# Ledger of designs, part 85: miniprotein binders against q56419

Target 1, 326 residues: q56419
Amino acid sequence: MEGRTLEEVQEEVFKRHGVLVPKKELEDLAKALEEAGLLLTEKVEARLKEEEEKLKRERPMRLAGLSYPEGEREARAFLEAFRASYPGEGEEARVLLMPHLEPSRVPEVYGAALAALEKTPPPERIYLVGVAHRPLKEKAAALPVPFQTPFGPALPDLPALQALDALLPFELFNTPLAFREEHSLELPLFFLKGRFPEARVLPLLVARRSPELGEALKVVLRDFPGLLVLAVDLSHVGPRFGDTPLTRTLAEEARRRDLGFLERLAEGEPEAALAFLGANPTRIDGVEVVASLLPLLRERKGKVLAHRLDLEAPTLSAVGAGTLVL
Short names: E, the ipSAE of ESMFold2; O, the ipSAE of OpenDDE; V2, 0.75 times the mean of E and O plus 0.25 times the DockQ between their complexes.

## First folded at step 9 (miniprotein)

Design v5 (at its last look DockQ between E and O 0.23; V2 from the best seeds 0.00; counts 0 for: pae E 6.1 > 1.5, pTM E .793 < .8, SAP 77.925 > 70, placed apart)
Fold by ESMFold2, look of step 9:
Parts: sequence; C-alpha cells; structure tokens
Structure v5 (fold): chain B 326 residues (1-326), chain A 120 residues (1-120)
Amino acid sequence: as target 1 above (326 residues)
Amino acid sequence: SAEELAEKLEELLEKIEELLRKIIELAEKGKFDEAIKRVDEFIELLEWLIEKLKELVKNPLTKMLAEMIEELAEAILELVFEVKDLLKQGRTEDAIELIEEILKAIKLILEMVKKIAELA
C-alpha cells in the first residue's frame, strides 16, 4: 500500500468535511478486502495441492475426447487408421524417435512409428523420454505411477525407476504437477500402449540437458533392457514462435535443419547432430533430450522413416515432426 | 468517479451473472470451446475494471481502499485464467466451483466501490 495510510485519509476527510469517519469501520473494510484476497489465493493453492496428491497415485488421461478417442474400441480403430496413413514398412527399433505434436497434424509420421513397432519385438519396458513444458525442480523428472490410457493403465516399471533414481545426483521424483498436462508423454504413450499392452513404462521428462541422466540410463538399460523412445518435435518456426511470417525460405531452412539433424542421428553421430544445429535457429524441440542421452545414441545407426513440417495457416507458423529408428 | 463506476457495475452485475451462468451451461453441455470464448469476454471486462480502479487510486482520499479493491480484482483475473485452463481440460465441476467463488468476489468489489463513493 503506497501513498496514504488509513489514518491520514481519516484526518484529511475531517479537515475537509468536518466529519470524523469511524476508524473501526475503515479497518473492518480493509480487513474484509485482505481476507477475500487471501482466501481466493488459498483456494487456488489448495486445489493444486489436491491435484498433486492425486498425481502421486495415478496420472489420468487429459486428452481423451480431444486428441484421441476415450473408448477402447474407438481408440483401437484410431490407432489402426494412423498405421494405414503410412503405407511403407518399418524397421526394428532399439531406439525410436517419434513426435508429440497433435497426431491429426502428422498422421503418417505417427504411422511410421507404428510401422517400426510392428517390426520391434515386444519389450518388457519402455523408456519414454519427453520434453517438460512446465518447469521441473531438477534437470529431469519421472512420475512412478500408472498412466491411464484408453487401452488400460500403463504400469510403471518401479524397479527400473528406483535404480535410475539411485544413480542420479538429484531426486528423480521431484515435480508431480509437471506431469499434469504433459502431452509429450501422453500422446506417444497412446500409440506405444496400444501396440505393447504388456510393457511397463518409465515416464521421463527433460527440462534441461542432463549428462547424468544419459549415463545413468545406460547403466539401467543394461540390467533392465527395453525400448528407448525419444518423444520430441523438431523445428518451430513462424510468428507463433517469434519469427516473421512463414516464408518459403524459412520453411526450407526448417526442413533442412530437421532432416540434417535426423540424418546425423541416424549415422550414430549425436554430437554432430547437435553441432549441425548451432544456435538452433529453427528451435528444434529435441535438442535437450538428445544432449542428455548421448551415451545411448553414439554409434547407433539407423534410418529416418518419415518427416513433415506441418503448416499452421492461421498463425503463419509451422512445426516439424519425424520418425527415426536406431 | 467511484459513484459512476459503482452505477456501471450495478448495471453490469446482472450481465456478469448471466455470462458466468452461460459459461457453466456450455461447460455442462461439453461445449468447452464456446465456454472458453465466453471466458475471454469476461477477461476483457475484468481488464476494463482493473483499469478503472487504477484511476480511483489517484484520489488521495480513497487511494488505500481503491488499491485493495484493485488487488482483489487482479486476484480474480488470475482465477479466471484458471477457469479457462480447467475448461480446456474438460473439468466442468472444478470450473463451476471456481466460477461461484469469482462471483462472490465480484459482488464484494461492487459493495466496496459503493463504500468508496460514499466516503468521497
């Protein structure tokens, strides 16, 4: 409260009008205003705390009815329609890079991922590594609870998660609320759970590059083999992302950056892929994940199965998505 | 003036209640995109209100009380953004609960603006 005190207001009113307004009434009014403000913020905080407690038990579907069907039968048909969008054949993956962009925007890119999964022996577990879109308390995080899907709950691999936590210099289970809205896990998980219904999951988020995460995962994967999935998008260009309107030149640069990045990863050269991006002028979404997972990507050769730079006509912007098997 | 603002808010209170009820109705029908559009309309009204409250703090006789009301209005705006997020998630019952608290706070603001007008 800057300016005048309540007492000064009373004095000025008395000087100007000859009426002394009771101080108690003014104090009661000020208290009511403060109490209302505090109660409103307390209600918001209490509600978020309630949600955080629920997330310590399970992570519910947030995108059912929006990005994919809620019912299991419809969800199965949806998944098969996406496979049909990619008429090619996949290849076996020990590591899969796939998008987390809205599936209807890049159907053949998700279809390529499904084609790769068809060639991949069912894993005991999936290491699903997404991009944190909300702040984490540490460089990376996990949520060791069932993630609900239309195909049933994706159960956590608790022994592997505990082994990973034990190897890190920070608490892995650090930010439950960051998972509340995180589509970079939920959207790929729909496809993964649909194809591998028996696989357990390690749901992981990266906020900032963590070499410690990659080194720890290399150790954990030795004892707990499984499929490593990098759930990342590629270039983000145009006014929605702070650029001028999307031109042909900017779109061509974004495609070049996306494909050059993916191709270098496919040659087993993740450091070269990062170096190729330089300052990352097209804002490829996957750089922090790749930078964290270098030990798992080095010398692992594979193939780019699909890519699309998807245009957002209303915003004059675009987002890239790709499918890479290693 | 505070008197003019109080009269304007009284005229709008019925419309505010209708707007908030419409948001609830749309959310209950699962029409979340339409409900969110109504929330955006309410956000514009709140931004107008906050601007008018900033004009009231320039009067030295009522400055402290007007600042407290402005702070409450800004807290309400934050809750309206949360209503928008809840609607994007399809969380109808949570959104309705928050809307009811927002309506209580709007009525309190009206009462306090009227008190400021009486003190001026």
Scores: ipSAE 0.035, ipTM 0.492, lowest interface PAE 6.1, mean pLDDT 84
Fold by OpenDDE base, look of step 9:
Order: sequence, then C-alpha cells, then structure tokens
Structure v5 (fold): chain B 326 residues (1-326), chain A 120 residues (1-120)
Amino acid sequence: as target 1 above (326 residues)
Amino acid sequence: SAEELAEKLEELLEKIEELLRKIIELAEKGKFDEAIKRVDEFIELLEWLIEKLKELVKNPLTKMLAEMIEELAEAILELVFEVKDLLKQGRTEDAIELIEEILKAIKLILEMVKKIAELA
C-alpha cells in the first residue's frame, strides 16, 4: 500500500464519489487477502531458496513432455519433423536469430533454424542470448551450470563466461532464479543441443539494453569464437498484450514491423532496424537483445528464412516469429 | 463498463477454480502429464487475469484493492511452479495440498473482485 490506509482511501472515495463502502466487510476481505498473501509469500520464499540452491548445480528441464519430448528417441523424431516442416534450404550462420515461442505454434520457423544449422559447421561454443521475461538484478545475466536436455546436458563454457564477466561493469552471474522457468533459453537450446551435441553453451539473458554487453562479447568472441544465437520473438498484439482483438489492419501492421525489422537486420543495419520500430507499438520482443548486440550485428549481411504471425485463437491475440541468418 | 469487466473476471476466476479442481482430480488418478498441462493452462489464465485486473482501476480504492489482488496472484504463480515440480516427481499429496491453498487464495480474489464491481 503506497502509504495510505484503507480508511483514508475509503474516506476519499466517499468525499469524491459519494460511495459509502461497507467498511467492515471490505476491511475483513482486505485483511484476509493480506494474511493469505503473507502465508503464500512465506511458502514461495522457502521454495525459491531451495530452487536457488539446486540451480548452483544444474538447470533441469521444465518443458520436457510439454513443449518437446523428454525421451531422446522421441526428441530426435521431433527435430526431424520440425526440419521437414520447412521446405527450403538453409544457409551457413555466424549469427542466428530464431524464435522462443511454443514450437508447435510456429514449426516451420524452427524448421528454418534447423535448416540453417545443417549448413553451419559445428561450433566449439554457442552464445545463446534469450529474453528475460522476469526481472534481473542487472541488465543481463548468465547461469554458469549445465542445462538439461533430452540429448544430455548442455555444458557451460566457463572460461568464456569468466572472460565475459571480467569485461562487464556489473556481476554477470546474477539472478539465478530468472533462469529456472525461462523458456527463451530452454526451447532454442533443445534444437541447438540436438544439432550440436558437443558444443558448449553460454546461456545469457537480457532484461534491458546493455551496450556494454555487445562490446564485451565482441572482445570475448575474438578469443572464444562461436555461434551467436538470438532467441527472440517478434510482435505481440491483441487483447493479451493490451490491444483490441486481432484485425486485418493490426495483423498487417505487426507483419510490416516484423519483416521491416528482420530485413534491416539482414542488410547489416541493426540501428536502422531499431529506428524503424520507433516506440515499438507492436511490442517486438527482441528489441533489447538487438540493442545490446549492435557491435556484433553491424555490417553482417544475411537472409530472412522464415516468418509467421501466429494467432492464439482463445485470446484473439497473435505473436510474430522469424528466422534470420547472418 | 467496469461492471462488464468485473463479470468477465468473475467468469475467468470461476474457470480457474474449475481448472484447479481438475488438476487435483487428474493428480489423484495418477495422470500427471495431463495434470501438468492443466497447470500450464492455469498459469496462462492467471497471467491474463493479472493484466485484466489493471483495467478495473477506476478510483484510489479500486486501485489499492487491485494491487492487493495482483500481489497475491504473483505469489500464486510462484507456487504453481512448485506444484508442477511436485507433480513431475509423483508427489501427489504434497501437490494437492498446495493446490488447495491456491484454491483458497483464488476464492478470496473472487470475493474481492465482486466487491470491486460493487464499488465501480
């Protein structure tokens, strides 16, 4: 409560609006909510402490059996089916932009990513940069532990992670709990680990644009070469995201923004891509990631392999997804 | 209108309650994978509820009450991850106990939403 008591607010509402709120009933409900909140908060804190201690050792799968198969054999069949959903051929990637949306929603977009990975020589390491959907203590974070996958653990590149941390003005190894349920890393990692089983991984999250991250990574990539992966979604439009239900006009605007963003990235003009979005009215998810990685995206020419704006019918909302190689 | 929005939120909360009861039923039957899928549906609905609650803010009192509901809903979201983990482990009794606590909290939210509607 922003320093005002329920009584003070009730009195203000009565004075301004002439509504007499039944004080006792509302007070009893407010108290019950507060008590329930406190009890749940204590349980949450105990659980979060336990989870944080586990995350010092490994990051377990959270979406196995839901978004992708848990078993290795079934997981390989899943990869093959997704690859088959994209009829084109890929290109060699030094930088891969791919989605982190639920795979079943945009199979051909993930298929395009797999097609690109088929043409890419096995990297020694993968810099996997996702979007933090939960707050971070710093602008960016890393979790320096094995990430579980159906294909075995994705092992961290500790030397490269330490080199990155040493170049940043903040502690890189912050907010481990933000990685616990973060699908922006888990979903793309399934596809990456399935294709490159021996690659080490640097799992990175971006919450806010950090020019320092891009400059630091540029230095680290010189001494620790690898594949850069941007795991980002595109436009988020409709009632779930604060808009009216999806219309033809809104969908056309979302597609225009998504494609205009990806095309400018494909031309090696990441600043122009950001400028094209302006205030980002269609809420392209990858903006803060791209803004952080500008030094790595400049002058790199590439190709847009796939794009989809996927309708979530129950909410009349849509999310954009794309695959870009540089 | 605020009344129409409140009615929609009440319907959503009732659906959430039904979903939680279904999760318990599935867990009791040992259908853990199906229960986990329903937990994910619950998360999505609860996240949507939180966003819609912001639209009920019409005056300082409704704002304060909506903020209290939002705080409780955020705590519920964190506990649901524990429920999901417990179900994955086959710890049915522990999972059900947590869901029952979440159900109590959802009922309180429903009562508060009804009260906010009466005040809007």
Scores: ipSAE 0.134, ipTM 0.628, lowest interface PAE 2.6, mean pLDDT 87
ESMFold2 (binder alone), look of step 9: mean pLDDT 80; pTM 0.759

Design v6 (at its last look DockQ between E and O 0.45; V2 from the best seeds 0.00; counts 0 for: pae O 5.6 > 1.5, pTM E .782 < .8, SAP 71.206 > 70)
Fold by OpenDDE base, look of step 9:
Structure v6 (fold): chain B 326 residues (1-326), chain A 120 residues (1-120)
Amino acid sequence: as target 1 above (326 residues)
Amino acid sequence: SAEELAKKLEELLKEIEELLRKIIELAEKGKFDEAIKRVDFFIELLEELIEKLKELVKNPLTKELAEMIEELAKAILELVFEVYDLLKQGRTEDAIELIEEILKAIKLILELVKKIAELA
């Protein structure tokens, strides 16, 4: 902060609140922050540059050995166990909505996704659309490199990615660092790669609703057909997300919103699904993804295969997860 | 209100501090997988912190301080990925040292947020 701005802040605080914050304390604090920030920034910038250069070649596994097994044999057993956790049968998917939550929290929801994939002919390519939990430079982004999995690398479909980039009013290949730790792609990709080892992937992130993305993808899907996957969670309620501890009433409202959202999507009415949420007071994660993909979701009828509101007991918070086939 | 938001940020920062101490404890005990899981949770809390700080930037009185805190929080978020990598590599001492530096930065942010709360 320039010294002038601290004086202005001090004067404004005094004028509004009648409190004189000692200028020296503000200066010492600003200086300590600046010094700490500068030291952190230099180390961080050097590391970030190195990580960006690595991401030009491949995206390594981050959650292997944590959320899923690193070894292929153990990974296959993991898939089988998750499939077994869902007692139902799936349906053929042209569009699959599935969670990106920690798999151990909602095994039957991932099991339902696997059941749908069993009834789905092997696609040539998978359009995997996740949620950006980090800021993107643009509304959406892609990373055109191999993503590592226990089943080998998920290879990008470069021709389809280039076709998509050419139709967008912004650079698609932006913010590569946002993909480094993004679990909304990594976790679903484990299940998708395990089921469809030969499918190419288009790893996409959405930070903000982009109608342009949906229109562009509609054109690209004509020339480059494939499976569309929405990797999204549903309601986020409780203290972690700014609410009171989970109550029966709050849980019922979260479930009502999750199911009401999924059911309207299953009817082929994505605009009605968004309208039903209004201000989204239970913070459904997938709203910006669905809002971006409206042209691809319209008039597609399908079925809700699974839903769960999972309690995180240490925080008395809960996250909704669902599996929908269209 | 800005005051209410500042109080929520203080609570979040205290939770973050406790979590970082727990990560150190787990790492010292050789419980790397548990430590790494807590690092993932720490990332989520930092992302929440950054998002809440955007609301303080809207207030002209707190804008500059909030922007500085946001920049520090973003820098900390990037260092946490290095902690993650160090823990995965079994480089416990290096990871703990880095977490201790992050703890110092979090304490500084907490002091700033308290000051914002007093100003609001």
Scores: ipSAE 0.018, ipTM 0.341, lowest interface PAE 5.6, mean pLDDT 85
Fold by ESMFold2, look of step 9:
Parts: sequence; structure tokens; C-alpha cells
Structure v6 (fold): chain B 326 residues (1-326), chain A 120 residues (1-120)
Amino acid sequence: as target 1 above (326 residues)
Amino acid sequence: SAEELAKKLEELLKEIEELLRKIIELAEKGKFDEAIKRVDFFIELLEELIEKLKELVKNPLTKELAEMIEELAKAILELVFEVYDLLKQGRTEDAIELIEEILKAIKLILELVKKIAELA
């Protein structure tokens, strides 16, 4: 890391403007900043070390009282309300695609997931695959610890996780801190644990597409059968995501991309679904997960149960969410 | 551009200072839910500060100073999660102590931004 010293900066300003800020004042300020930075960096390092050690034992709730109720009774009522938001019937799922967007923004989309779970025999375990929002050291990661929920801890399936780790060309348990705030696992898990309280969980994150993960999961699922859940969002459009303010045309494009993607997945054609997106101009969140899991999605036909493109008036932006059963 | 950026940084930092003082006031009154709401807004302002500082780092005349400020701002952002935890736990004295250390760092950043503006 290279840069100019404070002394060099002062000299250059003096040459251009004939003004010199007293060196002593700059030295005192730089020293004060260095001391403040050292103190705060020490606190940051201590906090991260403490959090990492805790995450090696359990993953605590981060969104209780914010995205879902903290108490178990209220959490049960919350699930009932979300199921009621979707008036239709579900279908049995061997693979479920559901969102990780804030539940209050897309209640019927989560309700559709609950309807599918009602038709699904309770699995021994759930393969929960989310999207890493913090960098991972590898293409994918897992955290083999209990995840706390209002319904009690979601226990890890350690034998299945160890089998998966053994099949991968990289260490699966590689980035505990990435799970600290990862809502793509926590939000779907609330709904899944509420419906399947005895199922164990494989909490998985994908940062970059990993064909190796999909091939390994196909083997592990044969020996450790369970429900595969893709916890992904769809289009992200508008200024929050680098676009112009949301227009009807942009919203229609986002809906078209979302539904075309989901429909091709529902036909058992995940490669066609990815090809349909091309350069992914509406930034569908699920592409890296789908691309990783191709061996598990091919030839599995199903139905799109729900979709919403949720509009964010304050940011003039929108995020898509959907429910797909295969 | 550098002068325009430094002015916007100064007004942002003043807004951050007032927000931190309000968070302290709410915490002293035991109004933790309201304090937490204000911490959410502080995160938004701090993210904006960091983005603007990245532009200041690109200026070779101010690069070293801007890098010091950016590094400190990132450390503050990570500590905001500790402030959240302390407020959620009702640990008023600990939360205020940490917020006051953050406020001292914000004041130092503001003073240095003013000096950078004078060097521009």
C-alpha cells in the first residue's frame, strides 16, 4: 500500500497555492487519528475474535424482534398469518425455491412456501442453500453448529456435512464470520424450522458458482435423503442497484426475467433458465446457486406457486421473490 | 471536485455528530428502541461517508490522509454492531461509553477533513 506522506502533501499544496498548514498541527491530528484508529481497531479485532469463537459453537438469532417475533407463541401466530396470506394449496416439494427477502415485504410468497411444506412429508434433514452476502474464502461454505430460532435450535446434520466436506476439493468449513449476519439462511430457516421442528439442517452458502458442490450434494443426498431448499431472491432493479429510477418498463422487464427463469426451472431445464438470463441484466440473485446445483435440478418438473416484484418507494427500486416446487 | 467532495463530507460528518448525540440522549433516558432506530440511520450515513471517502482517496494530493480516515470509518462501522448489541441488552453505560469513543473519532475525522479542504 503506497501513498504520499503528510509532509509531501503539504509541500505540494504550498507549491501550488503558497499556503502551508502548520506541520505541528497536522502531526498532532495524525497522531490523534492513529491512536484513535489503534484503539478502535483493537476493539474491532476483539469483537470479531469473540464472535468467531461463538460461531464455532452456535449461530444466534440476529433478526428476532426485527424480521420475525422473538417469542415462540408469537412466532407460531406469525407462521399462521403468513400461511393465510397465500390462499392457494401447495404441492409436495423435493426441491423448494423460496425467498430470503424481508418476510413482511412478500407475505404471500412465504405463504406459498408454507403451503408447499404442508404437502411435504417431514424430512430427516434440510439442505438449506443461501447466498453469501459477505466474502467467503472458497466458492461455498457451511457452518456446522446449531442455528437458534424462536422454535428452538435447528441442529446441524454433522454426518451429512462431514460427508459433503470430504467430497469437495476445498474445505467446506472455511468462513465462520460470513454466517454472523447472513439473512439468506436465518429468514428461510425460521419458516422451515417452524414447520419441520425435528429436521436437522445443512446450512450452506454459495458465493460463486461451484459445479463441485452440486456433484457432491447429489452423492450426499443419495446417502442422506432430505429436502433441498434454494433460499434465493430474484431481480434487483432500480437506483439502489445501479439503475435509473424504477419505471414501468424496467419493472415489466424484471417480472419477465423472474417468471421466465422460474418457468424454465419448473420444466426441469436449469441450463435453459440460466441461458434465458444472458448477462443477467436485472441481477437475479439466485443464478450462482442454480448454476452450482444443476445436477440436482435437471429433469425435475414442478410449478411456480407465487411471485412478487416488491416495490421500494423510498429507494425507487424493486426486488423480486418467488416460490417454486420441484 | 475535491473541494466539493470535502464540503459534502463536512456536512455529513456534522450530521453524524448530531445523530450520535441523540443516540446517547435516548440511551440515557432508557429509550432503547428509539436509540436502535437511530443507530440504523447512523449506519446509512456511515456507509455514505465511506463511499465519499473512496473518492477522496483517488486524489493523489490527499491520498494518505484520506486512507487514514477511511480506515477509521470502517473500524467505526464494525463497532456499530457492538453498539447494537449493547443497546439491545440494555447495557446503557457500556453503550454510551462506546458511542462517546466513536464520537471522539468522528470529531477527529471532521477536523482532518477541514484540513484536507484547506490543502485542496
Scores: ipSAE 0.135, ipTM 0.642, lowest interface PAE 4.1, mean pLDDT 86
ESMFold2 (binder alone), look of step 9: mean pLDDT 83; pTM 0.805

Design v7 (at its last look DockQ between E and O 0.48; V2 from the best seeds 0.00; counts 0 for: pae E 4.2 > 1.5, SAP 78.772 > 70)
Fold by OpenDDE base, look of step 9:
Structure v7 (fold): chain B 326 residues (1-326), chain A 120 residues (1-120)
Amino acid sequence: as target 1 above (326 residues)
Amino acid sequence: SAEELAKKLEELLKKIEELLRKIIELAEKGKFDEAIKRVDEFIKLLEELIYKLEELVENPFTKELAEMIEELAWAILELVFEVKDMLKQGDTEDAIELIEEILKAIKLILEMVKKIAELA
């Protein structure tokens, strides 16, 4: 309600549009909001606090047995199968853009990422930047704890995380609950940990564009060199995302925007990539991440290794995924 | 149009309501793995709801109501993750109770969306 009373909201709607929303319905909605806040019953609040305390120790797997195998042997076979799905060779990456979509939907795109990782010398640390699909208290956040994987825990680089926090105008270690179910970190981390078992990780989420994050990371990377990974999806089109069912025209537009975005990134022109999208009508997921990391993406030339627009048939919707090396 | 979008939201919300009832039924039968799968489906549908609500927020006519509904939808999303965790831990009674409260909230959203459809 942004500090407005129900009466003020009712009056504003009436003044602007000539429609009187019944006060009773507004009261019921306000009550439901309050009750939803109250559904954070003392019990749910206590549980959330307990979960926050657990997240101070480790981040458990949430998608093991669902999106990827829980067992190490099966997980290795999974990696090999995904690598096999991409027939090409990779290139050495200093920056890797890869998807966080359900792996089974875009196996060759993850395969391309694995191909790039095969040509990449083992980094000391991985800066893994995902997309926050939940609200964060700040523009970006980190969780400085081990992330569980079938290959063992991905250990945080605490010195590098502390150096990053010290350079940011906000507390980096915020909103730990946002990491609990966040697949944009868990899914790419499976592939990264499988390839680089000894690398430390900086698990980062971006909710809103933060130029400060890119500038801070640029400084931190001087003292703490590593692989930068952007775990982002591309276009989101169709009924799931507010559009009409997928048509040839809509799919062509989504592909045009995805490839145009990736190609401009591959040319070392991240500002041109953002400008090309404009209002982002096909809802490219990675926009806020790229906008935050501009200082790290400028003048880096690379190559698009894979792209797919994957149809989700039950919803007649599609999601774009790509793999880019810089 | 806002009316057409509101009608689509009504259909989505009805599907969500049916799914919640199915989750309760599965949980009551001790079919936790199946219940969790349906919870994941619910999350996807709720995310779809939020994306569609953003379009209503962009419409000046529906903005105020859509923002309130969106806020409630985000709150529900947080609660659903707790439901999922409760089911994984075997806290069935608590999970069902929370789903029943979510179901009440979804019904209220449905009534509000119907009102938007009538007004638009």
Scores: ipSAE 0.034, ipTM 0.482, lowest interface PAE 3.7, mean pLDDT 86
Fold by ESMFold2, look of step 9:
Structure v7 (fold): chain B 326 residues (1-326), chain A 120 residues (1-120)
Amino acid sequence: as target 1 above (326 residues)
Amino acid sequence: SAEELAKKLEELLKKIEELLRKIIELAEKGKFDEAIKRVDEFIKLLEELIYKLEELVENPFTKELAEMIEELAWAILELVFEVKDMLKQGDTEDAIELIEEILKAIKLILEMVKKIAELA
């Protein structure tokens, strides 16, 4: 792309897309589309290089003032209100599954996570495993920098991250830009940092299942004990996700799959949980994370504390969220 | 079918176009918090667009066109995060300029999707 003349780009597009209908109008639109794409890509690349340099030093808050308050005092009150939305008692967690869906949509599910944290001894570190919403260069990644929160910076556990990197068949610190807008880490981290202000964090993303990650984490957790958090959402159903409008039948199926998945995880049977989903027709978000972390989930029994399939009225769609302690 | 998918894409793109014009209006009025909320809605619609385009990629006759549209949609998605940052900083003119470029690209995608639907 770089350094090419417009005419050379146009000729290359035509050659590559020789399946285009001979109609002149369609060919002109295809050329215009490619030109627009190249120009926008140049703008993107320039901006992203600037942002990548910033991310090598720290990861700033992106959702303050949008998903949670900017100020520490308001953030503390916000956190307590979420705890109050779940009137039940928690249970000590060695592994916690919690959502990354917008907190205001599933307040009792985040409240259940807070209830579990109340029963959990403050860990030295938190292994926070989210879902990459942007492409990674490898199956998984980490970003070894402070993540800013209203409660202060969540400091990385560099020795544990380095030990993990050394055990993997790929470079762990491979895609800094994927962390730039990654809400699957930022939203759970707000709650975790608010309850465990002294804990260091291993901010991890999974794009595709990696058995090597789970095996390596089992070794690292032996020497660097801490709380394992799976920050994942569950079913995604409805027109926003490629289905027909949400019906009662589709919603009931999504709930059944969400709960069946969580219950099998709660019995210490992560392989059975994955098998239960089959082709994953309701698009449960957590499958790649669970598949990566099998060695850490096997034979760990626990409890499902909360679940909600939250409706998106404008899109006639729904997303599931749950809280599981192991 | 490819015709049904193209019609769904057309409807989605029209909603996106309307939303982008609203974001410009809000930014011009200095209503940055409201504009940012609309940008988040745009991001969700754009992700939906990309998701639906993957079905069109599975069709051998539309695969190359769908891939071109998808690449442009990904470039737009990257730029929209820049728009969000600009609005947070109050950089109204820069944000509007970028949104207008995105809007031009969305109109091209819409025209292409309409042609695909007519030829099916």
Scores: ipSAE 0.142, ipTM 0.666, lowest interface PAE 4.2, mean pLDDT 86
ESMFold2 (binder alone), look of step 9: mean pLDDT 83; pTM 0.801

Design v8 (at its last look DockQ between E and O 0.19; V2 from the best seeds 0.00; counts 0 for: pae O 5.3 > 1.5, pTM O .752 < .8, placed apart)
Fold by OpenDDE base, look of step 9:
Structure v8 (fold): chain B 326 residues (1-326), chain A 120 residues (1-120)
Amino acid sequence: as target 1 above (326 residues)
Amino acid sequence: SAEELAKKLEELLKKIEELLRKIIELAEKGKFDEAIERVDEFIKLLDELIEKLKELVKNPYTEALAEMIEELAYAILELVFEVKDLLKQGRTEDAIELIEEILKAIKLILEMVKKIAELA
């Protein structure tokens, strides 16, 4: 409870809902949590410190054997199967927008990304910008260590990362623990490393819109050219996200928002894409990333290669995914 | 509704509890690889739990409880990673002890989720 007392919570609940939650029950709950937390806190703190020290050396795979194969041979077969799921041809990408959703949910969308990568000359480096699903200390962060993949480690571009850090008004190398479990980097990186084994990587996370990041990256990209990858999902609708169960109307609205967003990006109008979403009622995941990278997306024309709104049947919820090349 | 979400969370928590018990059973039988697989399933379910907790915000009380549960869930996640490491090392007794502590924490979360459902 950062900043609110139990008394303030009690008063607010009473004021809003006319229900007086007994203070004793709140105290007992807080105490039970504190006791459970205290028992866990010392062990957790020790563990977190150990994990942070490990992350100074490398970022291990977390989703190997779950979301993708751990073995290189099986991983290559996985890539081929995903590529085969997309019947179209790709285009050369200077900027690639692709999903970070569980690959099995949207195979053809990842297949479209692979198709684009087939038409893309091997970059020297990849700027991989994901979404922070955990809080960051700053608006954005980077982890300047090797990321493990079935295809070997994705090595960081330290000179480019240092150049980026020097141009930012905040410390770029913050919140290393946020990278430990962040799938928005790990899942796209599997596909990127599989296609471009020699490319160095700049693993970046965005928690909040940072115009400074886009301006800094624009400068860095002049001296350190590379492929820009936005690893973002689109709409999140249904009970898992605070809506009613998925209906035809809700699905149509989600698709309209997703496609309208992607199409405006494809026209080189990222500000128009953001404006089109307004309050973002369908919760497009990539908004903060796009808002941070406006200087890099302006006037770039491209093509939407794939889109899917994938139903999670057990929760009657859906997530949008898309692939865009610029 | 918050009530429906609370029920889903309760179901998820029960599934988590069942997985933890299965991990103990597998570890006791020396089936470490299978136990580790179940730990990975547990991690996935716990991540899902954390995501769902962010949605429980209907009123300040439920919000406060959801935040508290989220904090506890993150703490549990760290301990689960330690369980995985202990199992990889063949430290079965230490792993089981830690899972028993996690089970206590999951029971507490379940009680809190039930309370959210009652207040929703």
Scores: ipSAE 0.018, ipTM 0.406, lowest interface PAE 5.3, mean pLDDT 84
Fold by ESMFold2, look of step 9:
Structure v8 (fold): chain B 326 residues (1-326), chain A 120 residues (1-120)
Amino acid sequence: as target 1 above (326 residues)
Amino acid sequence: SAEELAKKLEELLKKIEELLRKIIELAEKGKFDEAIERVDEFIKLLDELIEKLKELVKNPYTEALAEMIEELAYAILELVFEVKDLLKQGRTEDAIELIEEILKAIKLILEMVKKIAELA
């Protein structure tokens, strides 16, 4: 029920040891432990409240200097280097699927995304849909604040976000702290903001499939047209994810599932893509996002531009990443 | 035995104290990446501490006292994630303030573990 009282502790110690500990010494020590615990809990609560209040105003860069350069000049050079990593030509995208995996691990996959963006007319806004890695209070969430980037703040499209919120059966602006460290938005946003510096953003997270989100977005996109970006990774295999060490056969299976998923999406058959994965034995990251956005993906044909199953040698594991335009 | 387990806990807690002081030293020198690596090591030691406290709780001679220590260890773990975030932001003084509070709690746990060893 509640925590134990000192009297209950002292009685239990006596029963187990046959020796009664002096009550005052035990009482003093237990009180000190309780005070220390309350103080630490207070510090955690204060820190979380501080972060939540800051996130109601803006979302700062968390990965500058780690995954991409902090300075604007260096960030532009970084962007150019990634484009050069993909020697091919892109295609215009109305929907772009791109990864959120650490960019240096899959440079040509991000390069393919940049190639698609250079063929895409600058949109008024970008619907950036990532994967929640922290729990959300609802199936999906948004954070209607500027996201800082080396290229300046990515401003929220407040009218479109409010329209979306009004159409959902739950509060869209429900879990600010889930955005604090969410790389599935920050990493793709770096590339998107660098290419489209004037576009506003709808930063969205999906925790669990939400048919309501896809239906609402279809309505919102009619009045607020823009680029839809699915910021998702593909297979996750190996010991870091609960498997045996990566083998050639496991890697081949992961690649087969990644490409089969992407190919079916490229044919305008998102339900078939989900069915192809079945129980999702290689843990493709994009399933909940795709399942939420079915109305926006049906009958939209396109092309897979790049794919890579990236090896994590220290963990004997791998993560898949791809670039798809629709 | 409960006394044998308490001695193992004392050794672990001393390693934790040394590691926390190293994290402070690295943070003061602005070596944030190295400090974060040490925080990850600290998290591993906290996990080990919690597992050993569960063994102590299973001992019928010490269950009540061990449960109090375990609850405090979980509170410490929660605060450590905030220390890591502060270090990522380069907020040295804020991180050190939290580490000093953690050190106070670790010292109290060590004193309780010593009392458990005396009762055995």
Scores: ipSAE 0.211, ipTM 0.686, lowest interface PAE 3.3, mean pLDDT 86
ESMFold2 (binder alone), look of step 9: mean pLDDT 81; pTM 0.778

